VHH binders against WD repeat domain-containing protein 83 (wdr83). Designs and how they scored, part 1

Scores and structures below are computed, not measured.

Target 1, 315 residues: WD repeat domain-containing protein 83 (wdr83), of Danio rerio (Zebrafish) (Brachydanio rerio) (q6dh44)
Amino acid sequence: MAFPQPRPQAPQLPQHLWRTVDCQQGAVRAVRFNADGNYLLTCGSDKSLKLWSVSRGTLLKTYSGHGYEVLDADGSYDNSQLCSCSSDKTVILWDVASGQVTRKLRGHAGKVNCVQFNEEATVMLSGSIDGTVRCWDTRSRRMEPIQILDESQDGISSLKVSEHELLTGSVDGRVRRYDLRMGQLQVDYIGSPITCVCFSRDGQCTLSSSLDSTVRLLDKSTGEMLGEYSGHVNKGYKLDCCLTDKDTHVLSCSEDGHVYYWDLVEGSLTLKLPVGKAVVQSLSFHPTEPRLLTSMEGRVQVWGAEPEDAAENES
Structure headers, positions and changes below count from the first letter of each chain, unless a header shows other numbers; antibody chains aren't numbered by Kabat.
F stands for the ipSAE by ESMFold2-Fast; E and O both for that by ESMFold2, at different seeds; each is averaged over both directions (binder to target, target to binder). V2 = 0.75 x the mean of E and O + 0.25 x the DockQ between their complexes.
Where letters were taken out, [cut] stands.
Atom coordinates printed by the task and the answers are left out, and those that the model quotes come from them; centres of patches stay.

## First folded at step 1 (VHH)

Design n5
Fold by ESMFold2 at other seeds, look of step 2:
Structure n5 (fold): chain B 315 residues (1-315), chain A 125 residues (1-125)
Amino acid sequence: as target 1 above (315 residues)
Amino acid sequence: EVQLVESGGGVVQPGGSLRLSCAASGFTFSTYAMSWVRQAPGKGPEWVSSISSGGSYTLYADSVKGRFTISRDNSKNTLYLQMNSLRPEDTALYYCARDLSGWSPYGTQEYFQHSSQGTLVTVSS
């Protein structure tokens, strides 16, 4: 029997524009997939949070209640709740179906830059320019945080929660990893203000972006730098970074209107995706498929690994 | 009522040094990034320098890099600008400013609130 020739590998990186959405929210400060990747959230400088269908690009609901720009948001895994944070110094818990505010939580002394549910949505974690991370009970009538983390010497720019771990990035140039069950803290010194942090999909690495225009991959347990990715522009904005759905590539927003893709292992640039002429403020990678959201000014774009007809785009 | 009061300006020879101060009140100083902005005679405003709310990160315009140092003392609600190796083109009215942007944890050059007074720096033989 003869051995068959291998088939060419299909593209697995989002590089084809499927859809453009004009959000009508002023600048979109953050764009986020929900947990299953079927919906997206947009955080507007007009003080609104909006929920959209990813596949259709249609508006499903608008959430109004913040007094200033919405800076970040997250959806619970069961799609029943949203949380959001704002330069109005508050965190809001929303009921998705009714659009009503369940809780409006005050206590941060400055802008709240990041917010996320834990996996069970029993708590929300928020990080602020006031240098604190606050943990809020979602099911209690208490208006006080159940925990305040104040180790940072400057503002908190980003946080991510994975099971019992909390990863934070600070303007003080440090990435901090808290083990919430054991009460332990690991600190990795990057040396430049952190703009975004995340875990690798396999849970063994952390990724951070910083204002020296560099994204770094570190071994989670030791803090050893495993990769360093540059060539983009990140000098003054809180820009997002992430890993692809299978941990093959590192992505970063850029102030030059592109999203940069690097091979995770080799560190070489594989794609410089032209999004537009302004700062690409935010991105979100689909949890299981090669699909990407980008925000630039007041619009969001959906990108896929294979082309689609342009007539399916929505503005 | 937000108040920003600059001081420390004056007349100095080229190559000299001067330290500006900005006293802040009416807001929680430690949760805002701060900037210095200057306006030379007959020119529009020019951003000079910015500092993060906790003081961990600083930015400078190319024209002043290496000569000026921004700092803050959050316990005294005071912002500073140390100006060394002064040149005649540094002559300007200097303002401190509170950064009001909604998308940066330490401020940007795009959104400022500053006082109406400022402090005058004149670099002349």
Scores: ipSAE 0.510, ipTM 0.781, lowest interface PAE 2.4, mean pLDDT 88
Fold by ESMFold2, look of step 2:
Structure n5 (fold): chain B 315 residues (1-315), chain A 125 residues (1-125)
Amino acid sequence: as target 1 above (315 residues)
Amino acid sequence: EVQLVESGGGVVQPGGSLRLSCAASGFTFSTYAMSWVRQAPGKGPEWVSSISSGGSYTLYADSVKGRFTISRDNSKNTLYLQMNSLRPEDTALYYCARDLSGWSPYGTQEYFQHSSQGTLVTVSS
């Protein structure tokens, strides 16, 4: 007599609340994991940037120096530096350990919506409502950008860097992909203001969200639409989208207080996660584990695939 | 100091047209989304239309959709509202406003209404 075969398991998705952090930063405009997923950054409407331990849920450091809301931030892969951008039109490079401003970079003519290091953290890339992407040398004493990309016909809302590629989203309804070494540009026309862009984990697809309440997955090389995900509400906010750690599902924030999960391949809604009753402004997915950060108003929540008690007892 | 000066209002018959202008100064006009807002006598403010900083995205209230067209000329620091097929219920004092939100690409949730006189539109038979 053999035992019955086990039933197929559903993919593990973060849906169990592990922690709530009241950040005391006004609205949290963006929440970001660092590269290894052990720390998180919170970008406050009160002009502050904060660094937290994910596992302990404790504040590690506050970074003050922006004159208006902090809109985005990124950490270098070695955890030694942070960059941030703000409605004050600046990009700041921070030393993580000391909390000191290393550089405060001016030049954008309007608010700076997005910022990220390249892989080596030798440059920072920033995108602004002024329609430009600017590339800044992290080690140079010069205050001018080393490159300005001005192809966009309206504001830049989002950017991501992967290896030698830069992906940008614009209010002009276009997703642009630059080859930073070869100077080549590919443009995909979505037709509605882009709110967020990212690469798939395997690097073969791009994902974009836009104000027509639709998230789209495109083949990177051909531009062909591979998937279209809707049912959420995105009509007026710069909301985040992402892929899960294993590229099994597409996620999006929503103005209705939920995070939506769709099966990447089938396009069907898998989970409508109730975060709260206000706009879910930002999310970040852990680089290697099924763990999700969400921000809603001044609160960040950490979600895991199993209840925290069960997960901790298995470690 | 930020200044927004509206003009182009007047008295027209139903079915008529007017073109409103808003001259902007004291800020970098091309990096702000802009809106038109109107207020009829005895009523609260009503959002009419918005346009993105580069002009590539426009939104309209249902009550004016298809009849009004928002536009901007960033080289002249000027916002426009072309108003066609005017109706008596369009009678109001019209203001322009700039978006101050740090998070919205078109600014319809938060706007800064300056102490301007507006421009009066009166539609009467």
Scores: ipSAE 0.542, ipTM 0.797, lowest interface PAE 2.2, mean pLDDT 88
Fold by ESMFold2 at other seeds, look of step 4:
Structure n5 (fold): chain B 315 residues (1-315), chain A 125 residues (1-125)
Amino acid sequence: as target 1 above (315 residues)
Amino acid sequence: EVQLVESGGGVVQPGGSLRLSCAASGFTFSTYAMSWVRQAPGKGPEWVSSISSGGSYTLYADSVKGRFTISRDNSKNTLYLQMNSLRPEDTALYYCARDLSGWSPYGTQEYFQHSSQGTLVTVSS
């Protein structure tokens, strides 16, 4: 009796709408999963940051304290703290449970476009249109930054930290990679303003989106371009890109109201997900499951790999 | 108080050149994207060009691409527009604008601030 040969399986991609949330925050500038993927953050043009349950789609808490639009946010690994950044030129560290501001950090000379904790939440990193990245100690009462990185010739649009590495994207068309242990810097010239950067899940590649409507995958160690993904529209907005939970596909927001999926290896378009009729400005992919968040205007949508009836069956 | 003061306009012949300047004060010039906007007689405002806060990225309207060059000097808080190969349809009041958008590092026409009377460019004959 012969055993059947296993068939190759297509990766399951989040393409089924589970929820639409009207956030009541004006435009949602950024949407982010927390570290374990059970919560999501929404950054509002109304100056608010909101925390939501992903599974229920319900509002858990609103964080007020910024003087202008909230542009980005991140949650600490243990869900005890949040950080956020704003057009008010500040970075705020929040206590999740109380909703209170722990620190309001000043020093950037212009709007702060991106913010993230390091993995152990001992440092917050922020990037600003002033062209600097600032590193802030979360454990100390001191308000001064630990370090200022000022190599960029124009604004910082995006940053991500993984282990000892910091990846930044700049309007100057460069992706910069800092080795925080050694103080070393590698620069990759893309040639068009960068809107988003991230690491691959295996840590071997970097991904960047830019205003030439192109997403690029580079080998982290050599800077060699491994892939180039286009067909979407990215001409004037800070749009997010990412990789799927298993590094099988590249995703990008688009100004045409879709999220584009490309096969990472082949570079071919796999899915053009219709989100709506306006700019899809932000996305976030679940850390371990095929689940996607999108924001378009004041709405956030949650997408899964199977139809929503599975969630109803859990009740 | 934000101030934007344009200069460099005048009367030129078709095919000629002019360089416009915009002196900025009352804000941190180097952290704002900037634009040039023009208004021809009897017409509404028309976006001409934009430049990123650090000067690394520029955008142009199709009608001026290849003829106009936007630039900035952040050490002098000054924005420039070099206009070459001028045509009669370039006749307009030109003024600079500061981008006030909270979500784009590159500027957008939706949030322009305008606090000046501009500088008149007339291309005649």
Scores: ipSAE 0.552, ipTM 0.800, lowest interface PAE 2.2, mean pLDDT 89
Fold by ESMFold2, look of step 7:
Structure n5 (fold): chain B 315 residues (1-315), chain A 125 residues (1-125)
Amino acid sequence: as target 1 above (315 residues)
Amino acid sequence: EVQLVESGGGVVQPGGSLRLSCAASGFTFSTYAMSWVRQAPGKGPEWVSSISSGGSYTLYADSVKGRFTISRDNSKNTLYLQMNSLRPEDTALYYCARDLSGWSPYGTQEYFQHSSQGTLVTVSS
């Protein structure tokens, strides 16, 4: 038997602009890959949600139905449904193919900042400035939430779902992790308003961004801080953070028009990507490839690890 | 109908203190970040301070930092501004406002002064 040794190579980081899209949606508040990374969603201050082909760079469909800005969105694993949330205090479930509203869910008492399907798309989870997370059944005609989580003492800014776990970030400076299978709650105190949370790809760490211009990596089970990343500007905006597709680097949006990349282990700044001259509001990292989406004002950009002509040559 | 009613203004000497209140009705107070804004005679509006919907975090303009304290009591639907070490430059009509921004986890410099007439603070020797 033989164990091929991989060649040592530098990490592949998205730093080459592939595409710029003028979305014609006013400000784009959030940009999201769908679950397989072949499509992207744009959430407009003009109240619209749009679906685009990543590979073709073309608009596929526009979804209208929100009464105010769309703040976040997610696509189901099978590409049949979308969910979105808005300053109009609602969550909408959309049928992708028809573009029609399947349900418009009311109940949050304030703007809804974040929304995501669970892995199987049997529920939608939404987090609001009203301090609650609400769970909505996607498969029934029931209009009330199947569960309300109200442990937070201030607004919910971000949530992420991974298998049986729900991770939330709150303005109260806490990151909360719910084990929905076991009914357990773990709380990590950061001490500054949380703007974005996510899991590491290996599931062992959590990442959070906060208004002290700091991104922190914590051990999920113990709450021990494993890394701390700064140098960017995050003082008043709900900015996204994430990990690269292989957990090699930490990324954050910044109010100075850049996306910052830090080496996860060393904590050193690897790249300061110039996106533009305004706040970089949102980012999304491809689930399996080194590809990044950024939004700034009404513009979305797609970034790859190599120039696009080189990426087309797969051999 | 959304209503914000400010009170607690008056005439004070430099170095004095005042506590402003803003009574809120017609909306779910606890789900909005709130701000204080002031307008001096003959000048434009100036943002003073903001507080998150749950009261966990506060922001202040540099001109008031260390002297003013914003707070809220969500059980009483009331916003407060404790003003200490007052200066003649603090003379203004003070308004409270709801934060209507679409992307901030708490208050921003965006505000809404619906149904508000303000409360006058005059700091003079």
Scores: ipSAE 0.405, ipTM 0.724, lowest interface PAE 3.1, mean pLDDT 88

## First folded at step 2 (VHH; from n5, 17 letters changed)

Design n5_fw
Fold by ESMFold2, look of step 2:
Structure n5_fw (fold): chain B 315 residues (1-315), chain A 125 residues (1-125)
Amino acid sequence: as target 1 above (315 residues)
Amino acid sequence: QVQLVETGGGLVQPGGSLRLSCTASGFTFSTYAMNWVRQAPGKGLEWLSGISSGGSYTSYADSVKGRFTISRDNAKNTLYLQMNSLQPDDTAVYFCARDLSGWSPYGTQEYFQHWGQGTQVTVSS
């Protein structure tokens, strides 16, 4: 008997546990994929930054040099450099291969919550509880920032860089988007302390999470709210949010031990992923595949769209 | 050396008001969230209120919401608690505390680095 071909399946969501990594770094404050998604970074309350193989779950290198908790990190697009930021008020630029500190940059008056390279890794951008974003030249001998952005009325919690744009989230309840080429600034008022910001994959929207337990999707050009997503718990922690690799769903960490998934368009809850019994503090979505990292206490977990055994049948 | 010094406690009649102050030194006050907590006789610590480092956001326990107001003056390194409509069950030692995380503007923090010595508030006829 012959049948018509099935309709294409809807994209699957990362819901199957592939790996658990006990990082031995105290609490893991942030977990991040590198640019190609083959490595992950863990930011430890024990002052260490660690690099791991995603596929094997094995430790590749430990980076020591911060004087207090590491709060965020980023890898350069070519995988040659890392940057990190800490409660010690510094930003560090690392050489990946040697593990050595290239630069330790001071100037922030308080803990540094977020850090990212620009596309070329010629600049590091850092955001601090001191209310400033600072831009650092990775190539210069000068230890002073090349630019300071001080529009925020309270701490900076999150930043993201895409092409010529910088998106920031602040405790003052505002999401700010800077056009770095044209010198323009757009401000969107959310009204509750922002914990995380990101761009949609298509570059047309911004997403923000805030301490009113709500994630919001805004039209980037107009600032109009396109969607809001709730039901999770975000009351007192800097929790991450993101979009899936194809912009089909919105994700958020939660203080109740779950990662929540909502359909981007409908706004309905699609999946409530049980990560554990404590605060899920950080997440990172793979740049091109349905794969998710989560951190809860001292452990990191890798999640895939299919059970691990099924993935072997696709090679 | 980190120091936090509370002042402004005392005896007040029910329905009265007091304003507590907490003077900070030995750290960059404007980059830390701050909190008020109290301990009534024979009871454990109760978180009352928190304020963000820039002062943009405040939070309150249900027991004091609407009656107490937290504020800060970062230029003077001082944290305040305005307490109105005081009742006998508000009798306690009141402490200011620096938030270890430096992030959360809300209470229920698991860990505070430093506490003041406290100031006694007594509400009686």
Scores: ipSAE 0.473, ipTM 0.766, lowest interface PAE 2.6, mean pLDDT 88
Fold by ESMFold2 at other seeds, look of step 4:
Order: structure tokens, then sequence, then C-alpha cells
Structure n5_fw (fold): chain B 315 residues (1-315), chain A 125 residues (1-125)
């Protein structure tokens, strides 16, 4: 009888609650790490955007200027600017330090569901229920978009920017990938309203969540489905999905109060994280560490791979 | 000036059918999610159904699922509600409404900015 060989070490996954933040913003529609993961943004149904220190758990600044719910936000790479979008049909560019509105950009004909800076923060990209993506120059004082993309047959629910590519998800059940250097568009038909899209860390795959309670991983170059992840509940909410910092697992929010983790390669459920008893609407994965933000109603929680007291002992 | 005009209401016997229409003007109809809501005498507003701006997705309250069908014709700026198997507790003023909420990709939400004047539906023998 031989001794069993050691099994490969399972990746550490953020499953231990480190902190709960009571945002006092009504429902938190989106939660986002900034580029370096030291700050988090909360987008409130009370029309406010708030910036918090992740390590301290303290409120740093409140940004007021939207006329309706704040639906999404992003921070620039250098932490000097924020952008946000709202049901008031606007995109706002903020100066982080002063809290002042630098620009309030109009033009969308309906609520703006998603917003992101490009890597250099030279443009902002926004997607709206009006079916358009608009590109805005952050360096110019002009109030007109520099580009409008209107291929979608229904609202834009999610967008992500990576290098020369723009990925969008639409209520029309399609994921669209624009190659901005070559001027090309690839369309992948999922067949159910898309709620969230993202790129894999290695840039070779796309991930999408949709209202058929399914997350799908596609090969970027061919459109072939490489993985399909289910068991969660996504029937009527815009729920976030993502990949872990090392592309080992797929994550999804769920209407049943959990965040689901699947092994990317095997497709098997690895972890069903109990967040609470309501819809988990948003999540954000730390750019370089196994750390997760979740939002459920007005509560934001920070999760780590080890209990906080154990992680403190290791530092 | 945003305007929503409901038509198609009336008196119908229990078990009957009606088709409501809502004609929109003063805004780009095809870029807004739309909803039907009703108010029975002496009662609050009840959301019934919603449809995405492009018409790709629909949703229904449990009280009307299977009996009511929402649709839209963006070329005619018109929203429809087909109501079948009507019962006396469906008696109400029916309104179409424009949705501004952002929590759902199909546009159904608790917050509505613009409403029509309504059309009366009465179910009685």
Amino acid sequence: as target 1 above (315 residues)
Amino acid sequence: QVQLVETGGGLVQPGGSLRLSCTASGFTFSTYAMNWVRQAPGKGLEWLSGISSGGSYTSYADSVKGRFTISRDNAKNTLYLQMNSLQPDDTAVYFCARDLSGWSPYGTQEYFQHWGQGTQVTVSS
C-alpha cells in the first residue's frame, strides 16, 4: 500500500468576512475597487457616490451631483479622477481631492448603466439603455462625445475596456467586441439579456452573465464556448460576474444571497459564499490579491482569503 | 412635452378580453423601457408588466402572468397590453409609464417619471 502523494494546493479564495460597511446610501447598485485596490467606490440609490479606504473601512468623501440613482463608477489609474453614471442620463467626471464636478456630460437618451476609463484615463466610455456606447475625451473641455457606437438593438448593460478592445453586453442577448485599432466588430449571440461582461486576465477569453442564470466563457478569437457555469439565480437583476486575480475561478453574484465560485477549467462549483438573505447585486475582485467586495442592499462587505486575525499574524 | 395616451378600456364581462394601447410622443420612445400600472378604486398603484426599450425582454407581476401580454411597436411609438381572462378584481384605471430605474437591464422598476392620464377598465356582468 503506497503513501498518497500530496495533492496540488487549492487556490486561496476570498471567503472570510473582514469588514462590513454600512454605506447609508440606500441600495448600493455597484461596488468597485480602484486601480490599486486601496480604495472602494459605492454607487447609491440615494444619488450619492462615496469613496472609502479599504484598509481603514472609513468614509473619505461623498460626491453629490447626480439627479437620480448612481449606477456605476470607476477611478482613474492615478487616483486623481472618478467617473460615474446615473439614471439621470448623465456621466460625471469628478476631481477626487476636491469632490467637485469637473464635467457633467449629457447626450444619452436614457439611463446610463455602465462607465469606465480606458487604461490611460484619456477617455471615458459609457453604455446606456438607449443602446449606445459613447466615448468622451477627459482632457478636452468639449461636451460632445468623440464617438458613438449604436450597433445594439436594445440597452447596453455592461462594458469593459482592455488595451485596444471594447467589450459590451446588451439586453439584446449579444456580446460585442470592438477592435478599435483595426476597426472590426465581433458579435457573439448568447440569446438572453446580458448583465455583465469582462475579459480574462490573460486577454484570450471573454466572460458574460445573462438572465438565463448562466455565466459563459468564450474564446475571444473564435467565439467558441469554452465553459458554462450555472446553479446560481439570475432572472431579473443586473448582476456582476468576474474572474479571480489569477484566472483560476469564475465568480457570479446571485439573487439568492450568495456569491458562486466555479473552477474555470472543470466548471464545478468550488464555493457558495453566503453573503446574506437578499439579492447580491454587485461584486469587485481585487486587482492583485484574493480579496472581494460584495454589495447587498445597503451593505458592502470585504472578504479575504484568510481570517483577518490570521492574515494580520502573517504580516 | 412628454405625452402618453392610453386607449382601449371599457366594460367587459368576466372572462373577456381587452387590448390596451398607449401612444407616446415628445420623446424617443425606442430608448425607454415602458410599463403598465393600474389603480383600483381607493387602492394604491400596482405594477403589472414591463418591457425593455428594444422589446427584447418582458416581465410580469404574478397576479397577471399568463393572462396579460405586453408588447411594443417602436415604429408606431405604441405600447400594448393584451388582457385575457379578465375578472372583476381587474377593474381599475390602467396607466402606461416610462421607467427611469437602473437596477434592472430590462428596465422594470419601482420609479416612474411620466404617466399617461389612464384608461378605465371595468369587469362586471
Scores: ipSAE 0.280, ipTM 0.615, lowest interface PAE 3.5, mean pLDDT 88

## First folded at step 3 (VHH)

Design c16
Fold by ESMFold2, look of step 6:
Structure c16 (fold): chain B 315 residues (1-315), chain A 123 residues (1-123)
Amino acid sequence: as target 1 above (315 residues)
Amino acid sequence: QVQLVETGGGLVQPGGSLRLSCTASGFTFSTYWMNWVRQAPGKGLEWLSGISSGGSYTSYADSVKGRFTISRDNAKNTLYLQMNSLQPDDTAVYFCARSPDEWELPYGYFDYWGQGTQVTVSS
């Protein structure tokens, strides 16, 4: 007596183009989902930040207040606030509904490359070419940082916050993980300028991209190398990397106009997604669905795992 | 005002060495990536080398890799280029240049330049 084998399930990876958005912001330096994945943020070299509906592809609001390029942004979980950072050396806290600047925070000595709220949106964390990470209170009138982290020997290129932990990447080739609750620091030496860091969805691993055209997966607690992914081109640009919504694949932007997908466990290339003919600089993966945002030059594309009509027919 | 001043150029014989300096003022030197660029007589500009703001990352054009070494001293607001094994085709005006957009080296543009220092390699 034989039991039938279940048929192989097709990969649920975003590979079908749903929308192209011409943002009219000059180069789009970063693209980000909000926490629930219903909205997206675009950070423009024209100094603007824009909020869009993902499902409709429509512009909802433009945020003006930075004096130079907007380099990164994040939305609070309750969708009431945005933060952003810029080549103008500032971090801005925005009220989403009114579009007004709530706070414009100065103190970094150079360009601010990355910014994120903590999960409660009680603080913003920013990382700068000045080599510092600064922590800013969102709920008081205080305009000075409540903490400055200056362990890095070179610029901060990327940061991510998960629960009580802060993960940073630096040009000094190190990935640093701060336990903000315990005041502890773990340093993982990669050896090449870091361009992007993130946590795995299950919180057990860290992922980093670097200028040696290699993305690396490390055990968060031990620093052990669990995976190494290459074949893409990352030699001179700050490119994003991420994990899929279910931690099945590793993604990276590439200077050759593609997004690369690798099987997380096997390390094999699964998909080389043609986005365009220029540098794909930024990407963001949906928090719970197989949906991807990519940024190339002045436009953003939304990708899904099925053709858009098929996705609408599922309940 | 932003100012970059190169020094250390001069005449050297083939195979010789020379160290260039670039003193920066009018901006926070330690928050900018810095570069050396040269222009040989009758030729266009050639990017030679770049260094990150903290000095932990350096890059070189193939034409000078292994012979030239870029470094910086942020306490002195000074950028350096150590040039070894100089040949006559290294004859050029050498410029110190500031990167406004560090993540596009060597293909980005530079927003501030020095006036240059002449290096001449001749028998």
Scores: ipSAE 0.721, ipTM 0.874, lowest interface PAE 1.2, mean pLDDT 90
Fold by ESMFold2 at other seeds, look of step 6:
Structure c16 (fold): chain B 315 residues (1-315), chain A 123 residues (1-123)
Amino acid sequence: as target 1 above (315 residues)
Amino acid sequence: QVQLVETGGGLVQPGGSLRLSCTASGFTFSTYWMNWVRQAPGKGLEWLSGISSGGSYTSYADSVKGRFTISRDNAKNTLYLQMNSLQPDDTAVYFCARSPDEWELPYGYFDYWGQGTQVTVSS
């Protein structure tokens, strides 16, 4: 008598609708998990940022202070701070608990499309239609950026920070990776306006989406194309892409109301998730679990890998 | 206040060329996507072309692709439309228009318009 080997675990993909949240924020321009995945942020065309409990689907707090649409947001690792950016050309640092604006940072010459904390939340990085990335100190009273990156020849659409690296996507069709420790810059030419960039979980690859309806996976160190994913529609919107929690699949929003999943290695379409009848503009994948957020118009949906009954055991 | 002023229209023979200019003031021109739109006599508005804020991305309606070229000079706050191989059906008032949203072309909306310049193609 011997112990049987467990059956190989099939990849778990979030395809079961757990919740639909009508955010009451006009269009939701971006949806984001916080660092631990227990909360979510919604960026509203009504100028508000809202914080919600993922597990309960309940509104926890509304943050008001932007003068126009909120386009992106991020939460600090310790859940004490939020940052956001807006068509009002500002970046705001918020205190989560009080809801108060800690800083409202001006300097971008146009709308600010993307914002993220570094890992320690000592700086915020923002990217703008003005073609610059600006680095802001979170812990000082300074109102000027501590660094400005101006290599892009057109607007910045997306940025992500991982350890000492900054990845940016631009309308100029280039993905740029900055080594902030060594002051180095690597440029990958895609040739179509970039809409979203991200790192793979293992840190060895970069992913980009662009207006040629194609998502591309590149080797970070060499720039070699490792995968190319298409079949979705991305011709005129800034749509999000991402990798699953275990780097098994590539995801993309689509103008046809679906989220597309491709096997990372084989490049084959594995799931075409029907979200609704309008453009799916934003998505966010849980940092460690197979859980997905989507936004479409004014609605956010939470998707899990199992029916909600199994998920109710999480508290 | 935002102002867009078109110049360069006129009467042209079929097969001829014109270059339209649009001078912008009252806003930071280099941070907005810009467009050309026309209206033929008795017709609705027709989007022709758009250009990104830095000028690196351009798009065209099928009706003008290959004949028209959009460009911009951000140092001079000026948008251009080079129109070649003009035909009588190109007769219209031509407007420059500002995109408040850098996405959704050609189906977005425009928040500021110039006064328009008349282009007439006639033998």
Scores: ipSAE 0.729, ipTM 0.877, lowest interface PAE 1.2, mean pLDDT 91

